# Ledger of designs, part 1: VH-VL binders against Chromatin structure-remodeling complex subunit rsc4 (rsc4)

Every score and structure here is a prediction.

Target 1, 111 residues: Chromatin structure-remodeling complex subunit rsc4 (rsc4), of Schizosaccharomyces pombe (q09948r6to116)
Amino acid sequence: HNAPFDKTKFDEVLEALVGLKDNEGNPFDDIFEELPSKRYFPDYYQIIQKPICYKMMRNKAKTGKYLSMGDFYDDIRLMVSNAQTYNMPGSLVYECSVLIANTANSLESKD
Below, numbering starts at 1 at the first letter of every chain, in headers, positions and changes, except where a header shows other numbers; antibody chains aren't numbered by Kabat.
ipSAE, averaged over its two directions, is called F for ESMFold2-Fast, E for ESMFold2 and O for OpenDDE. V2 adds 0.75 times the mean of E and O to 0.25 times the DockQ between the complexes of E and O.
[cut] stands for letters that were removed.
The coordinates of atoms that the task and the answers printed are left out; those that the model quotes come from them. Centres of patches stay.

## First folded at step 1 (VH-VL)

Design c1 (framework fv_ecleralimab)
Fold by ESMFold2-Fast, scan of step 1:
Structure c1 (fold): chain C 111 residues (1-111), chain A 123 residues (1-123), chain B 107 residues (1-107)
Amino acid sequence: as target 1 above (111 residues)
Amino acid sequence: EVQLVESGGGLVKPGGSLRLSCAASGFTFSNAWMHWVRQAPGKGLEWVGHIKSKTDGGTTDYAAPVKGRFTISRDDSKNTLYLQMNSLKTEDTAVYYCTTDYYGSKSYYFDYWGQGTLVTVSS
Amino acid sequence: SYELTQPLSVSVALGQTARITCSGDNIGSKNVHWYQQKPGQAPVLVIYYDSNRPSGIPERFSGSNSGNTATLTISRAQAGDEADYYCQVWDSSTAVVFGGGTKLTVL
């Protein structure tokens, strides 16, 4: 968790997560790239205190906000936790978050 | 481009009434949540209230100091937001800003502001 | 009711780093937004959701939020950065809460 932030490794991990497919081989269609629309999910921001998405993570990496790889993986865990808090088990977004968590945990173990 | 233009400010006596308008352009007004924020001369920012889009229920919420005295409404056919102020107090003296979070999402932060209109409540 | 506390004023020398704090109980669990206001002008959003910059805001502006303190950092300060800065959160019981504002003076 104390490994220094590595931009190349960050890019590789993000590319791997963005490239994930569901159990039937379908891509995720950028579900986690942007924050949910408040118009269509107005209760999301009442339930979720710390929204986070890939776009925000890219910005944090670009602006020097990640001091360690552990800080980046904590944001991935936060994003997964938010998805699993808001969505029901068995829903598309929930199941996608499980794949993201499993993939990120595997990659972090090699970090 | 997004434009918000407030009007209707002026001098009123304590206990009086005044209606502010905000003309919006450059975005789909009917989809936007609209807010009023005020600032007393030389003081900080204070949220007044908001109105949701019709799709999200068209409901209003107000800060405690103005509840029961101020009413927020909208006319989507005119792209106009209103603030009806009744039972005005000297403490209501402020520049009133029309704001929206339309482009940044509806997250209770304000990505576009008008230039404001001054309301002075004095004898 | 939820409250945010900012220092009344902060001074920074030209080219140096300014740090403006915003303190609130467990503010690290909330989303913090920052606004810049120059005399006679409307506020301008400079940071949203703790650390994100809107289009057009220079990279010298950055934000952080953890524990009881959020911080707006302005590196390589310029004369044009002289302004009042406000932090803001949303709280379920109080709704929108602004800090009292900090006047940044660039020496």
Scores: ipSAE 0.006, ipTM 0.547, lowest interface PAE 15.2, mean pLDDT 85

Design c10 (framework fv_ecleralimab)
Fold by ESMFold2-Fast, scan of step 1:
Structure c10 (fold): chain C 111 residues (1-111), chain A 125 residues (1-125), chain B 107 residues (1-107)
Amino acid sequence: as target 1 above (111 residues)
Amino acid sequence: EVQLVESGGGLVKPGGSLRLSCAASGFTFSNAWMHWVRQAPGKGLEWVGHIKSKTDGGTTDYAAPVKGRFTISRDDSKNTLYLQMNSLKTEDTAVYYCARVPYSSKWYPDAFDIWGQGTLVTVSS
Amino acid sequence: SYELTQPLSVSVALGQTARITCSGDNIGSKNVHWYQQKPGQAPVLVIYYDSNRPSGIPERFSGSNSGNTATLTISRAQAGDEADYYCQVWDSSTAVVFGGGTKLTVL
């Protein structure tokens, strides 16, 4: 979608994604905040060609790198795709990415 | 007290079937990812497979040697984990342990903090 | 398939420090867990996520993990420490991987 980047909507969407919890109230908020350590997961950077995390999205918003809301949602989709490429189906990170994708797609549809 | 108790082991002929049970108590079983690990007599530990909590999708994964022959399932209403073993081979002879991975493991939920005492499966003619 | 290598056996004198190694390609990039198993008993988690100790495990047990080698260190070894010790990681292609185990003898 070509709607101009809206910092308030960006903050609302990111807050919703970061605030996600499972059915028992356990938060998933810090899983995607930063990229995996290159020291401890060097293979991540061989497998994943375009790493992206919430911290990088916040920086892109702050530095004017997002021209449209669609560009922001594309970064969320990229983050999900990266998580599902690197992590095994059934892992916590993979399943959190499914919840993020479903939530983001729902929010984008309302915009 | 937190514990896991396996049962259902015994002697079977090659090609036979067995169902193992693992009874959980002292914790919220429905939140735990559960694994089966086996150990052949005098040998090391070997992962068999796992099942996730229903909240996390209830999916299963298996080690290559057992894939297609073994099925892991759970009944959260009974706090029980199961391992259905079909087409048993002599190399499946082992003590079978169930083990818990706590949900708090955000990355790589693979630290087994609680183990059952094991149940022996002997596949021989 | 990813594999972990441990020495078959390690001997330590009573009161001295035992070191059990676990070798794997870039194991320092993985989280290593250690289990103690005594004859006829189930394994017991003694170190998780490289260096953390579960409640009830003596401070004499410690762990490290860097490069291609993880190490379980048992200081002031006691007779009751005699057991088989297994290292374990998760690998994206293989899932759960155990080392072959090391028999610790306290002399």
Scores: ipSAE 0.007, ipTM 0.554, lowest interface PAE 9.3, mean pLDDT 85

Design c11 (framework fv_ecleralimab)
Fold by ESMFold2-Fast, scan of step 1:
Formats: C-alpha cells, sequence, structure tokens
Structure c11 (fold): chain C 111 residues (1-111), chain A 122 residues (1-122), chain B 107 residues (1-107)
C-alpha cells in the first residue's frame, strides 16, 4: 500500500519482528540487527547487491527516508529475499526469514 | 526435515583409497556450502574441507593435513556430496561427518549427518 | 596457526550454573559457535554467532564473547546436559578451528 509513513505503526511492526521467537522461546533478532561482517562473510557483498538490516531501517525512519509504509515493507521483503538468497533453505537464518516474512505479511494486510 | 546420510566408510590399508558419499534431503542442496568434519576415536572435531555452491564458484578448500590427498565434489542433480580419500594414513582414522554451514561464508554448522567410520589399519 | 583452548572437564551440581570457557587470541573479534555432542551421536549446534540460540535449544543455554575468552553458560543444569562441548571459529589462515572439547559432568 501507498499509505503515508507512520512512525507509530513503523515502531509497532519493527518491535513485533524483532521480538519474534521460535516455539521454544528463542529470539532471532540479533542476526538481523546489523549487516554481516565483511571479515567473516567475504562473499556476502558479492552475492547481495542491496544489503539491509534492522539498524538501517531504524536510521531510515529517523532521517525521513521512508515516504510510505510500503517503502518500509519493501525493505522487510528485501531483507528476507537477501537472507533466502545467501542462506540455504532449512538453515536457521533461512527459517527465521520465513517467520519474519509471514509475520510482516500479516501485519501489512491488517493495515 | 533436513537429513544428511553418510555412507562408504570401512576398513582400508595405509596407502589405500576410499570414497565417502553424503545423501542430502529436506533443503535446496544446490544452494548450500557442504563440509566434511572428522573425529578420531576419543578425540575432538577437526575440519577436513568444504565445497561452495556452483553459484558461489564451486571452489574447494582443505585442511593442511589432507590437502593434495583428499578431493571434495558434489552432484547437485543427485543431492550428493563426495569425499575421495587417496593415500590414506593411519592418522586419517576417524568418524567422518557431512555438515552444512549456517551462512555460506565460513561460519557455524547448521546440520550434521550421523557420520561414517573410516579405519586405516594393516 | 590459530588455536582455541578449552578446559578438559567441568563439573556442575544439578540445578546449578555451568560455565565452559574457550580461549583464543583476540577471540572477541571473531564469531564463536558452540556444539554439544553426546556419546555415539553427531554434534548439535547450541549457540551461534557468540550468543544466539537455534530453534529447539532451551533458554538455559547462553553465550558471550569478549577479549580473549568466550563462554558457554548452562543455567539450571540437568542430567541430560552431560556431553562434550566444542567451541569453533573461522580464521583466514586456518579456516575452521575447533577447541579441544570440554566434558561436562552433572553431579
Amino acid sequence: as target 1 above (111 residues)
Amino acid sequence: EVQLVESGGGLVKPGGSLRLSCAASGFTFSNAWMHWVRQAPGKGLEWVGHIKSKTDGGTTDYAAPVKGRFTISRDDSKNTLYLQMNSLKTEDTAVYYCTTSLYKGYSGYDYWGQGTLVTVSS
Amino acid sequence: SYELTQPLSVSVALGQTARITCSGDNIGSKYVHWYQQKPGQAPVLVIYYDSNRPSGIPERFSGSNSGNTATLTISRAQAGDEADYYCQVWDSSTYYVFGGGTKLTVL
């Protein structure tokens, strides 16, 4: 949707995604908070053309870079796409990205 | 459900050859970096080598003790990883595990097979 | 070549907190992963990237990594936690490096 960017809704959505846990209560937020280190993931930036993480999304919201809620959800979709491109299906990071995608899609459709 | 099933282990004499296989299922094998890790009886874990996905160049890297003697390959059409072991030595005796990486870029291992025992002895 | 050092064994009383250390030069600048291995079984990833838990690993397991020491902490230890624990890092010169392993005994 092209609904205007709403900081309150942004905070609610991001807090919901950051707070996601598996069925044992384990959080996934730390892995998506910052971009992978070039030192430990030397091929990441050759494979992924548009890196994005939660820290960057918070900064974009703070600096007025999001014009619509759709722009924010596009960044969530990009983050998920990047995770599913770099990581294998069935891996912990890939499965976490599926949970993030499902949650974000539900929140977006409710809006 | 992710499954890795190793096979091909057995008894072999020093100087001999053996080929291990790892049948993978439950994930998109062609996108995964695949590793071999071994463990000598009563000892710790030791990385043997890995092979990258074809999209990431399909290159291989090996631990110093096996470089030049072992070769890792993959058949994406059959979801199978191989370890060709040549010029085997007694110190190669170990359980060999097939593993996957958490990230493609040199990190932790998400999943492990049950292992296959290779014994190099007279 | 890069090396990781773990204590050979650690004992903990049932219900108490166990701490297993992994020492390496500037290990705090590397990502540390921890594996649990029970007799006759393959290793299981219990902590990744210093402090994150995989799905299915109980909240009693936690990790930290700073300076020259990484630590695996197991709170409210249970009999089922008896196992060998291995730390592991990536290094540009030696690739994948494992610690020697620590046998945890729950008394």
Scores: ipSAE 0.006, ipTM 0.579, lowest interface PAE 11.0, mean pLDDT 85

Design c3 (from c1 with heavy chain T99A T100R D101E Y102L G104S S105G S107Y Y108G Y109A Y112I; framework fv_ecleralimab)
Fold by ESMFold2-Fast, scan of step 1:
Order: C-alpha cells, then structure tokens, then sequence
Structure c3 (fold): chain C 111 residues (1-111), chain A 123 residues (1-123), chain B 107 residues (1-107)
C-alpha cells in the first residue's frame, strides 16, 4: 500500500497484534517482542536471513524508517514468513503467526 | 486454567505392569512435547522419557534405566499422555510426574507439572 | 553420561543472599533451568534458560551460567524459600539431566 506512514495507525495496529492471545490465553507479545536468543534457538540465524520483531518495528517507526504503511505491513508479513519457515505447521509459534497474519490483513484492508 | 493430572499409580509386585495416565487441560496438548519425571521417596528428580508433538514426528526417547521396559504414548483427541510400565523393579518405586516442555523442541524447561502419582513396587 | 553436581545442602540467614551452584563440564554452553520443590508438592519452575524468571516468581530469584558452573541466587532470603532446588540441562547423549538437588535451610 502507498498510504503515507501514520504513527497513530501504526500504534493502533501494533497494539492490536500485541494484544492477541492464543487458544490457551497466552499473549503473542512475549513470542514476537524480541528476536530469539542464539542460545535458545542456535540455528535460527542460519535459517532466517532477515530477522524482525515488534521491538525492531517500534524502533523503525521511532527513527523514521517507515515511509508508508505498506512498509510496516511488509515487516509484519516478513515476521510471519520467518515464523512459518523456522517452525513446524501445528506448533504454537506457527499457529500464532497465522492469527497475526489474518488480523494484520484485516486491519490493512480497512485502511 | 493450565493443569496436568496424573492417575493410575498404586502397589504392584516386581515383574508386574502398570499404566499411568496424565490428563491435560487449558492448553493445546497436541502442540506440546510431554515428559515423565520420577522421584524415589526422599531422593532427587530423575527424567524417565519424552514424547514429541505430532507435528515434530511424535517420536519417543527414554532414560537408560527404563529403556525397553517403559513406553510413552499420547492420545491428542483425549488430551492424555500415557506411561506403560512393564517388568517393574523395586527401584522403579517413585512418585511419577508428567510435565509440559516450555518452547517444545528447543531444549526447554518444564513449566507445568502434575501433582504426581505414587507407584510402589514391592512384594 | 553427563552429570550435574549440586551441594547437598546450603544454609542462609533470613534477609541474606543464598547461592546454589550446579557444576557440569562446559555447562555454560547449555541452557540451565531451575526448579523449587517444597515437601509433598510438585516442582515449580523458578528460572529458565539460565537467567529468565517466570511470571509470579519474585525478583529475588536470579540465575547465571558460565564456564563449568551455573548459579541460582536468592537474595533477601525468606522462610518460605526453604525447599529443595534442582538444576536441569539437555545433553545430546543423555537427553534430560537433573542435578542431585540442594536443600536450602533458612535460619
């Protein structure tokens, strides 16, 4: 999308995504807030070429790196793609990424 | 409420068999790697074995002392984990705990434990 | 076979800092988890992946892991901290390994 970056919309979308819960009631923000530790996930950085997480997205918004809302939504899609590349279908993280993708796509279509 | 509840413990004679069950609720059981851990009276924790989630192949691994005698299985439709114990020995006497692995498959911690069920192997 | 060694017991005075060690060959290259167990109860996870604290665990609990020794530190010790403490790692040859446990007594 070519719509100019809107900090208020960015905050609303990110808050909605961070506020999502899995089927067990666990928040997604703990999973996607920070990049995986190399110690917890030793092979992650060999498999995933462009890591991205919510903390990095907040920093990009703060430092003027997003020129359009489409650029932000592309980072959400990248994060989802990374989760689905590294994790197995049916795993908690993979299923969380599906809900994030569906929610983000819905929000983007309303913009 | 996330919980695990064990059942099936009791008194059994050496050479006998028992099957333990662990009923899971409050989380998506099918996504979790599940473990059995035991503790002999007054002793420390000892890992028994694990079973991977269905998406990770559903395979099992066992500690050396129980390998060939114990079998771990799961029924995801019933949210239940099982431990089939055969050829029981007196040294198998212990409280048996089922446990969920946090970040399953990533050398995770056991974040949710059942209350345990006592198995006593004695004549 | 991989082994973890813990002291059998540690004593600490009320309000002071307790340190419980877990020793193993190159344990600093492994992920260390710590469990608290009170009499008649199931173990409770108190530290995971070396230094992370689960929700509900007091800030007085912290962990470190380097070289051949991992340490669970309990600052401002309280009577309710009396328990057995177990360290645990994953090892490629043995899968899951627990330390022998340390009984913490708060004097």
Amino acid sequence: as target 1 above (111 residues)
Amino acid sequence: EVQLVESGGGLVKPGGSLRLSCAASGFTFSNAWMHWVRQAPGKGLEWVGHIKSKTDGGTTDYAAPVKGRFTISRDDSKNTLYLQMNSLKTEDTAVYYCARELYSGKYGAFDIWGQGTLVTVSS
Amino acid sequence: SYELTQPLSVSVALGQTARITCSGDNIGSKNVHWYQQKPGQAPVLVIYYDSNRPSGIPERFSGSNSGNTATLTISRAQAGDEADYYCQVWDSSTAVVFGGGTKLTVL
Scores: ipSAE 0.000, ipTM 0.575, lowest interface PAE 14.2, mean pLDDT 87

Design c4 (framework fv_ecleralimab; at its last look DockQ between E and O 0.17; V2 from the best seeds 0.00; counts 0 for: pae E 7.6 > 2, placed apart)
Fold by OpenDDE, look of step 2:
Structure c4 (fold): chain C 111 residues (1-111), chain A 124 residues (1-124), chain B 107 residues (1-107)
Amino acid sequence: as target 1 above (111 residues)
Amino acid sequence: EVQLVESGGGLVKPGGSLRLSCAASGFTFSNAWMHWVRQAPGKGLEWVGHIKSKTDGGTTDYAAPVKGRFTISRDDSKNTLYLQMNSLKTEDTAVYYCTTHYRYGSGSYWFDPWGQGTLVTVSS
Amino acid sequence: SYELTQPLSVSVALGQTARITCSGDNIGSKNVHWYQQKPGQAPVLVIYYDSNRPSGIPERFSGSNSGNTATLTISRAQAGDEADYYCQVWDSSTAVVFGGGTKLTVL
């Protein structure tokens, strides 16, 4: 968790999360790759104060914004929190965020 | 640019059937909830129904006046929304618009953008 | 069923401020959206979530919502603002609900 940032480990973890499947066996990485559309969900940015997505995490990794693996996992938790704040419990997006959270927790515990 | 283009409107007799299409472009169609809204001549806007994205379950809901007679479906491979209208009534005469929003919604939503609509006239 | 009530028509002098109301039971607890529709055209979103403007909508358009009344305000009215205006909400019982529409005339 508090280990120095490792780009290789980052890529492995991100690949694992992006590769997750929903209950129907379908990928859902597209939900979290980009932020919600400002055109169709402008209120998202009034509700969510710290938007984040996979694309932004990759950029942070690339530009050296992560000093530890914990910093990265914190962003995953933030992304999950945002999803569960804006989406209703029981929604598929909400359930997908739960899968991400569980997987991330499992991976972090093994680090 | 997001674009919605309705087609399939025309003249039909009461009790008849008609299928409308809405061709979508400029956005990831498969991620969007799609809606039908209609407007009778000289009257106001009336919601017809919606179909959710596959990611959100792909379920449909309908306004009471059309429930049991109208069916909304989608073909994501063609970026096309459909409205199958059966047992048509004179009061179904209206311009039918398709509109959309993405799947991040909480269920309380607005409509943007709108297609230009297609006219359906039900008359004997 | 949930219902929204709008005045049939509102008139405003050029350059003056128009106010279009939308009434509904405890509408202030809902999110109200507004659409502009000109003759022969599709509706255009002008206000979402009570008081927010989509990109491209002039700041002359504003919205408020409290109690039992939502209001669309159009300041410095222009000839091009002449149109029908519809309010809209979502309701758990009736799903999407539109007001009856208000015809705005610019004098």
Scores: ipSAE 0.017, ipTM 0.664, lowest interface PAE 7.0, mean pLDDT 90
Fold by ESMFold2-Fast, scan of step 1:
Structure c4 (fold): chain C 111 residues (1-111), chain A 124 residues (1-124), chain B 107 residues (1-107)
Amino acid sequence: as target 1 above (111 residues)
Amino acid sequence: EVQLVESGGGLVKPGGSLRLSCAASGFTFSNAWMHWVRQAPGKGLEWVGHIKSKTDGGTTDYAAPVKGRFTISRDDSKNTLYLQMNSLKTEDTAVYYCTTHYRYGSGSYWFDPWGQGTLVTVSS
Amino acid sequence: SYELTQPLSVSVALGQTARITCSGDNIGSKNVHWYQQKPGQAPVLVIYYDSNRPSGIPERFSGSNSGNTATLTISRAQAGDEADYYCQVWDSSTAVVFGGGTKLTVL
């Protein structure tokens, strides 16, 4: 929906997502913090048309690019969709993206 | 561009101490794991240790030959990695490189980029 | 502790194929990375995750890894390929291991 962008709530949601751990207890925020390196994953940018990562989301919040909380959650959904397009089901990155999606959906529903 | 520059090397007597620095630029240093790797004259590469990013716990791990004598630390506000070397031995004579690894989905990473290295000579 | 063994030196004729091996117990279950080092210079990544090339590394560099041996293959060898080559693995999340290095000479 159209709830106005709330910087404090944005920070709380992003901290919750960044703080997630995989099924072995390992953090995985660094997988989603920055875009994949073109040096190592050159095909990523041919496959994924709209790259997005946590660093970009923080910058969009800082520069007033989010007009609603829905816009922010849409970027989370885009990031998840990108991860699930590029990576195979069952891979670490794919499974981490499922955890992000489930957590974000739960947080959005409480809003 | 991504760049690492080591400094602080020099001549030290056995039993002495020395502190190396590595200045990082062109990437988000605070999110990176940082490593020290050394190379004795005419010998191969030897991993010294690493320090994890703050988000990964900021913990350190060391190779057996240096454990208890060397300490790795970082200052994210200055984008700088440090290696404090105590109780230096002649076998610690080497070029010391700082490097980082790229992390994406696996726990077995490669090192890129590398700094130019700084020479530490432990001699009487 | 885990150890990687490389030959001390390998020679190859100009234009021919060089093969540099890296041996370790069950190394095929580990991810192997390869570095090139020229005199007075820092190491340069040439192969990561057994067989992948970073951007800027020529296609004549390739890698394989199975059983107890990983291999760096340099086809159509050039004079500029003369260097020391090192393999590297993680023994655990807290231990990085390098091979002893191989000096490649292009005749």
Scores: ipSAE 0.195, ipTM 0.738, lowest interface PAE 4.0, mean pLDDT 90
Fold by ESMFold2, look of step 2:
Structure c4 (fold): chain C 111 residues (1-111), chain A 124 residues (1-124), chain B 107 residues (1-107)
Amino acid sequence: as target 1 above (111 residues)
Amino acid sequence: EVQLVESGGGLVKPGGSLRLSCAASGFTFSNAWMHWVRQAPGKGLEWVGHIKSKTDGGTTDYAAPVKGRFTISRDDSKNTLYLQMNSLKTEDTAVYYCTTHYRYGSGSYWFDPWGQGTLVTVSS
Amino acid sequence: SYELTQPLSVSVALGQTARITCSGDNIGSKNVHWYQQKPGQAPVLVIYYDSNRPSGIPERFSGSNSGNTATLTISRAQAGDEADYYCQVWDSSTAVVFGGGTKLTVL
C-alpha cells in the first residue's frame, strides 16, 4: 500500500511511535531521535550503510521528501533494520526496535 | 564541535543568591538531559542536580544538600541551562560545571562533554 | 545512600603500571565510568561502561569491574598521566555518585 503522503497522518504515526514505552514502562524515543554518536559508536557507521532517525524523518517530511506514506514507513523499517543489525537480540535497543516495528506495521495495515 | 560555557560565578555573602548560566552549542540541546556538577576547592566532584529533556517530562532532580535552595531550569530556544542558587552557604563555595550525558544501548550514563566551570565563592 | 571509595593517592614510577581502585557494595552490578582531571581543567571521560575507551584515549588506559571493586589501569605510565581520577556510577537511590578522587603521581 502506497497512499499519497499525508502530513497529518505522518504526525499521528510518529507521535504513536515516540510515545512507546518498554516493558518496564520507560520511554525510549530519545534512543531513536538522533543517530548514535560517532565518538562512542564509530563502528556503527562502518556497519550501517543508510543511517536514519526520527529527526531525519521529521526533516524529510518538512522538506517534501516523502511522496507517499509508503516512503515514510520504509524509513521506519530501515531504522528498525539498522537497530537490529547493529544491536544483539535481547539488548534494550534491539527489543525497543521490535516494539516500533510491531506498532508501525499495525498502523500501516489499518490504512 | 560541542561546547558548554558556564558564566555568572562570583563572590556572594551567606544567604545571598546567584544565577549561573550555561550556553550550549553543537548538539540538539532540547533532547539532552542537562546536569550541574560542583567541586569545592581541594575536594572531589559532587553532583548537584539535573533537568530532563522536555520529551522525558522536563522535570528536575537535586542532591540533598541543595534541594529546596537551588532551581535548575532551561530555555531550549536559547540553548541555555540555568542554575538559580538561593540561601547560599559557605559550603556551596565551588567551581560549578555544566555537563550532559549520552544515552544509547543501556540505562547507565556517563558525562561528556564538560564546560570549563565558573567559580562561586560564598564568604562573610 | 550509595557511596564509592577511592584511595586518596597512588604513586607510580614512569613506565610502570598504575592501578586506581573504586570500591562500593556490589559495584560489579553497576556500570562504572572514569574521568581524568588535570589542574585547572574540567574533567575528561577516559573510560565508560567499565572498560570502553572513547575515541582519542590511549590504549594504555583500561578498566575492569567485578564484585565490590572497579579498577582503572594505566600501563606504561607517562608524566602526562599525572592527574586526579574519579569513578562514577548511576544509583537508583542517589542518582549520580562520584568517588572521592585519586591523585595519581608519576615519579
Scores: ipSAE 0.014, ipTM 0.633, lowest interface PAE 7.6, mean pLDDT 88
ESMFold2 (binder alone), look of step 2: mean pLDDT 91; pTM 0.927

Design c5 (from c1 with heavy chain T99A T100R Y103G G104Y S105K K106W S107E Y108L Y109P; framework fv_ecleralimab)
Fold by ESMFold2-Fast, scan of step 1:
Structure c5 (fold): chain C 111 residues (1-111), chain A 123 residues (1-123), chain B 107 residues (1-107)
Amino acid sequence: as target 1 above (111 residues)
Amino acid sequence: EVQLVESGGGLVKPGGSLRLSCAASGFTFSNAWMHWVRQAPGKGLEWVGHIKSKTDGGTTDYAAPVKGRFTISRDDSKNTLYLQMNSLKTEDTAVYYCARDYGYKWELPFDYWGQGTLVTVSS
Amino acid sequence: SYELTQPLSVSVALGQTARITCSGDNIGSKNVHWYQQKPGQAPVLVIYYDSNRPSGIPERFSGSNSGNTATLTISRAQAGDEADYYCQVWDSSTAVVFGGGTKLTVL
């Protein structure tokens, strides 16, 4: 928390989260890279007020929108919260979000 | 380790009925959309139907040749997928595979398949 | 109903490049998945969403999809690549559609 934004650490953290695998070694490819399609999930944007995904986080890093590492980790927490609001406990996306949260919290504690 | 194991195949006469099961393990079965795909001897793969996860509505869709005769169901408490086959025809003779599509995106691939169970419809 | 067409068979010399086509009306606007099936075995996913490889599938396998034709390319073909290969798409009118399959022979 409160550490200044570090682009190298940002890249390392994001790569670690994107590279996560389940207990069997299966990757969570692409689940959080982009926002849900309005065509296939039209109710998503009625339920989720502040959508966020990895693509948006990369753009925020590029445009100087992150003033601290804490601001970046807050976006990870928001993404997790959104996933757990829209999806049911026990669903694939929900369980992936739990692993992401645990991993991100561990990485943040080392900052 | 993801596993899908089919059972219930066998020899049945035309007009008969048979129920196939697919036991799933190694993943959160309740999150998966599950499919039945068949393959007649020496022929290609043919989609039979699917059932969505309960969180996505639990609805079913069927290929035209089986619609009205086959019913797909699931029991998430037992991690088991079923195919109830009624009014069987000789054209239904095939190895029946269960397969999962698993993830958030639309139009997912079938990343894991069972070993298949043979159904022979013959007099 | 939507249909996918594959050649019945393709032959390739050991170490050379095999190309297996999957033709369908405007298939380039669809997401194509490819499966490998060896005799007596279940199908195995080898390419998904046109060009992506699952973990465990060697780099020799690649895919493309544009216009009316999707292609599975197997470079540096090995004896162990002998199998039937199936393309697959989702279609709104018919749900899941498989190609008829192509038998690859490595000479």
Scores: ipSAE 0.000, ipTM 0.571, lowest interface PAE 11.7, mean pLDDT 87

Design c6 (framework fv_ecleralimab)
Fold by ESMFold2-Fast, scan of step 1:
Structure c6 (fold): chain C 111 residues (1-111), chain A 126 residues (1-126), chain B 107 residues (1-107)
Amino acid sequence: as target 1 above (111 residues)
Amino acid sequence: EVQLVESGGGLVKPGGSLRLSCAASGFTFSNAWMHWVRQAPGKGLEWVGHIKSKTDGGTTDYAAPVKGRFTISRDDSKNTLYLQMNSLKTEDTAVYYCTTDSRYSYGHYYYYMDVWGQGTLVTVSS
Amino acid sequence: SYELTQPLSVSVALGQTARITCSGDNIGSKNVHWYQQKPGQAPVLVIYYDSNRPSGIPERFSGSNSGNTATLTISRAQAGDEADYYCQVWDSSTAVVFGGGTKLTVL
């Protein structure tokens, strides 16, 4: 959707996603904060053409690169797609990405 | 997709040697810890040993019954894990499985085995 | 060396709840994983990190871990659940440790 970028909604959505927990109450907040280490995951950058993480999203919001809320949600969808391309179904990161996608879709449709 | 394929099993006499191979595909092999697990006919699962990724020190650890006789190695350029078995005993008769947590991701390594090969039978006959 | 103890066998009637235990000294401070193995097949991970279920594993499977006992619970047991079940932990001194396995019979 083309609704203008709203910094308050951006912060609320990102806090909700960062605050997600698994069934045991363990947070996933550190998984998507930064890009995978190139030293430890060099093949990631050969497989994934457009890396994106929460730190990059915060910077894009800060520097005025999000003109619409749709642009922000597209980055969340890209991050999910990247995670599901690189990781296997059932892995921590893959399952976290499913929960992120479901939560983001719910928040986008509610607002 | 994610696969582990063992090979090299067969019949060996006591005191003999055998080398098993495990070909990995569909995940980042170089970042994964690799394990060998065996199962004697009609018995339970027994961990044989593992080899860590270079990121985690590249070290090997072995179960007491095989320490000094078996050697685990890896060739990351070929995505292949090896088990060199020396001084084989009848008690080493088992199906040998190559296994890993192929889902090591973003600094979170789990110590469980979500991917298993089909196994290769090693028979040490008297 | 660290050891895990499982009962040799457990029986459950169709549609009822099976509970398979895994006992170890202070096992509640460790992360427990569970595997299902059917004859002639490789093991399949059914529970990881005490209570998490991999995608594709039915919701009837659940796990818990506290004190000296971890438990795999299989609700509404089906004939297809008949298998051997193994618990597993990682210990800094012994690395990977498996329980002896429990044969589940669905009556």
Scores: ipSAE 0.014, ipTM 0.550, lowest interface PAE 8.1, mean pLDDT 85

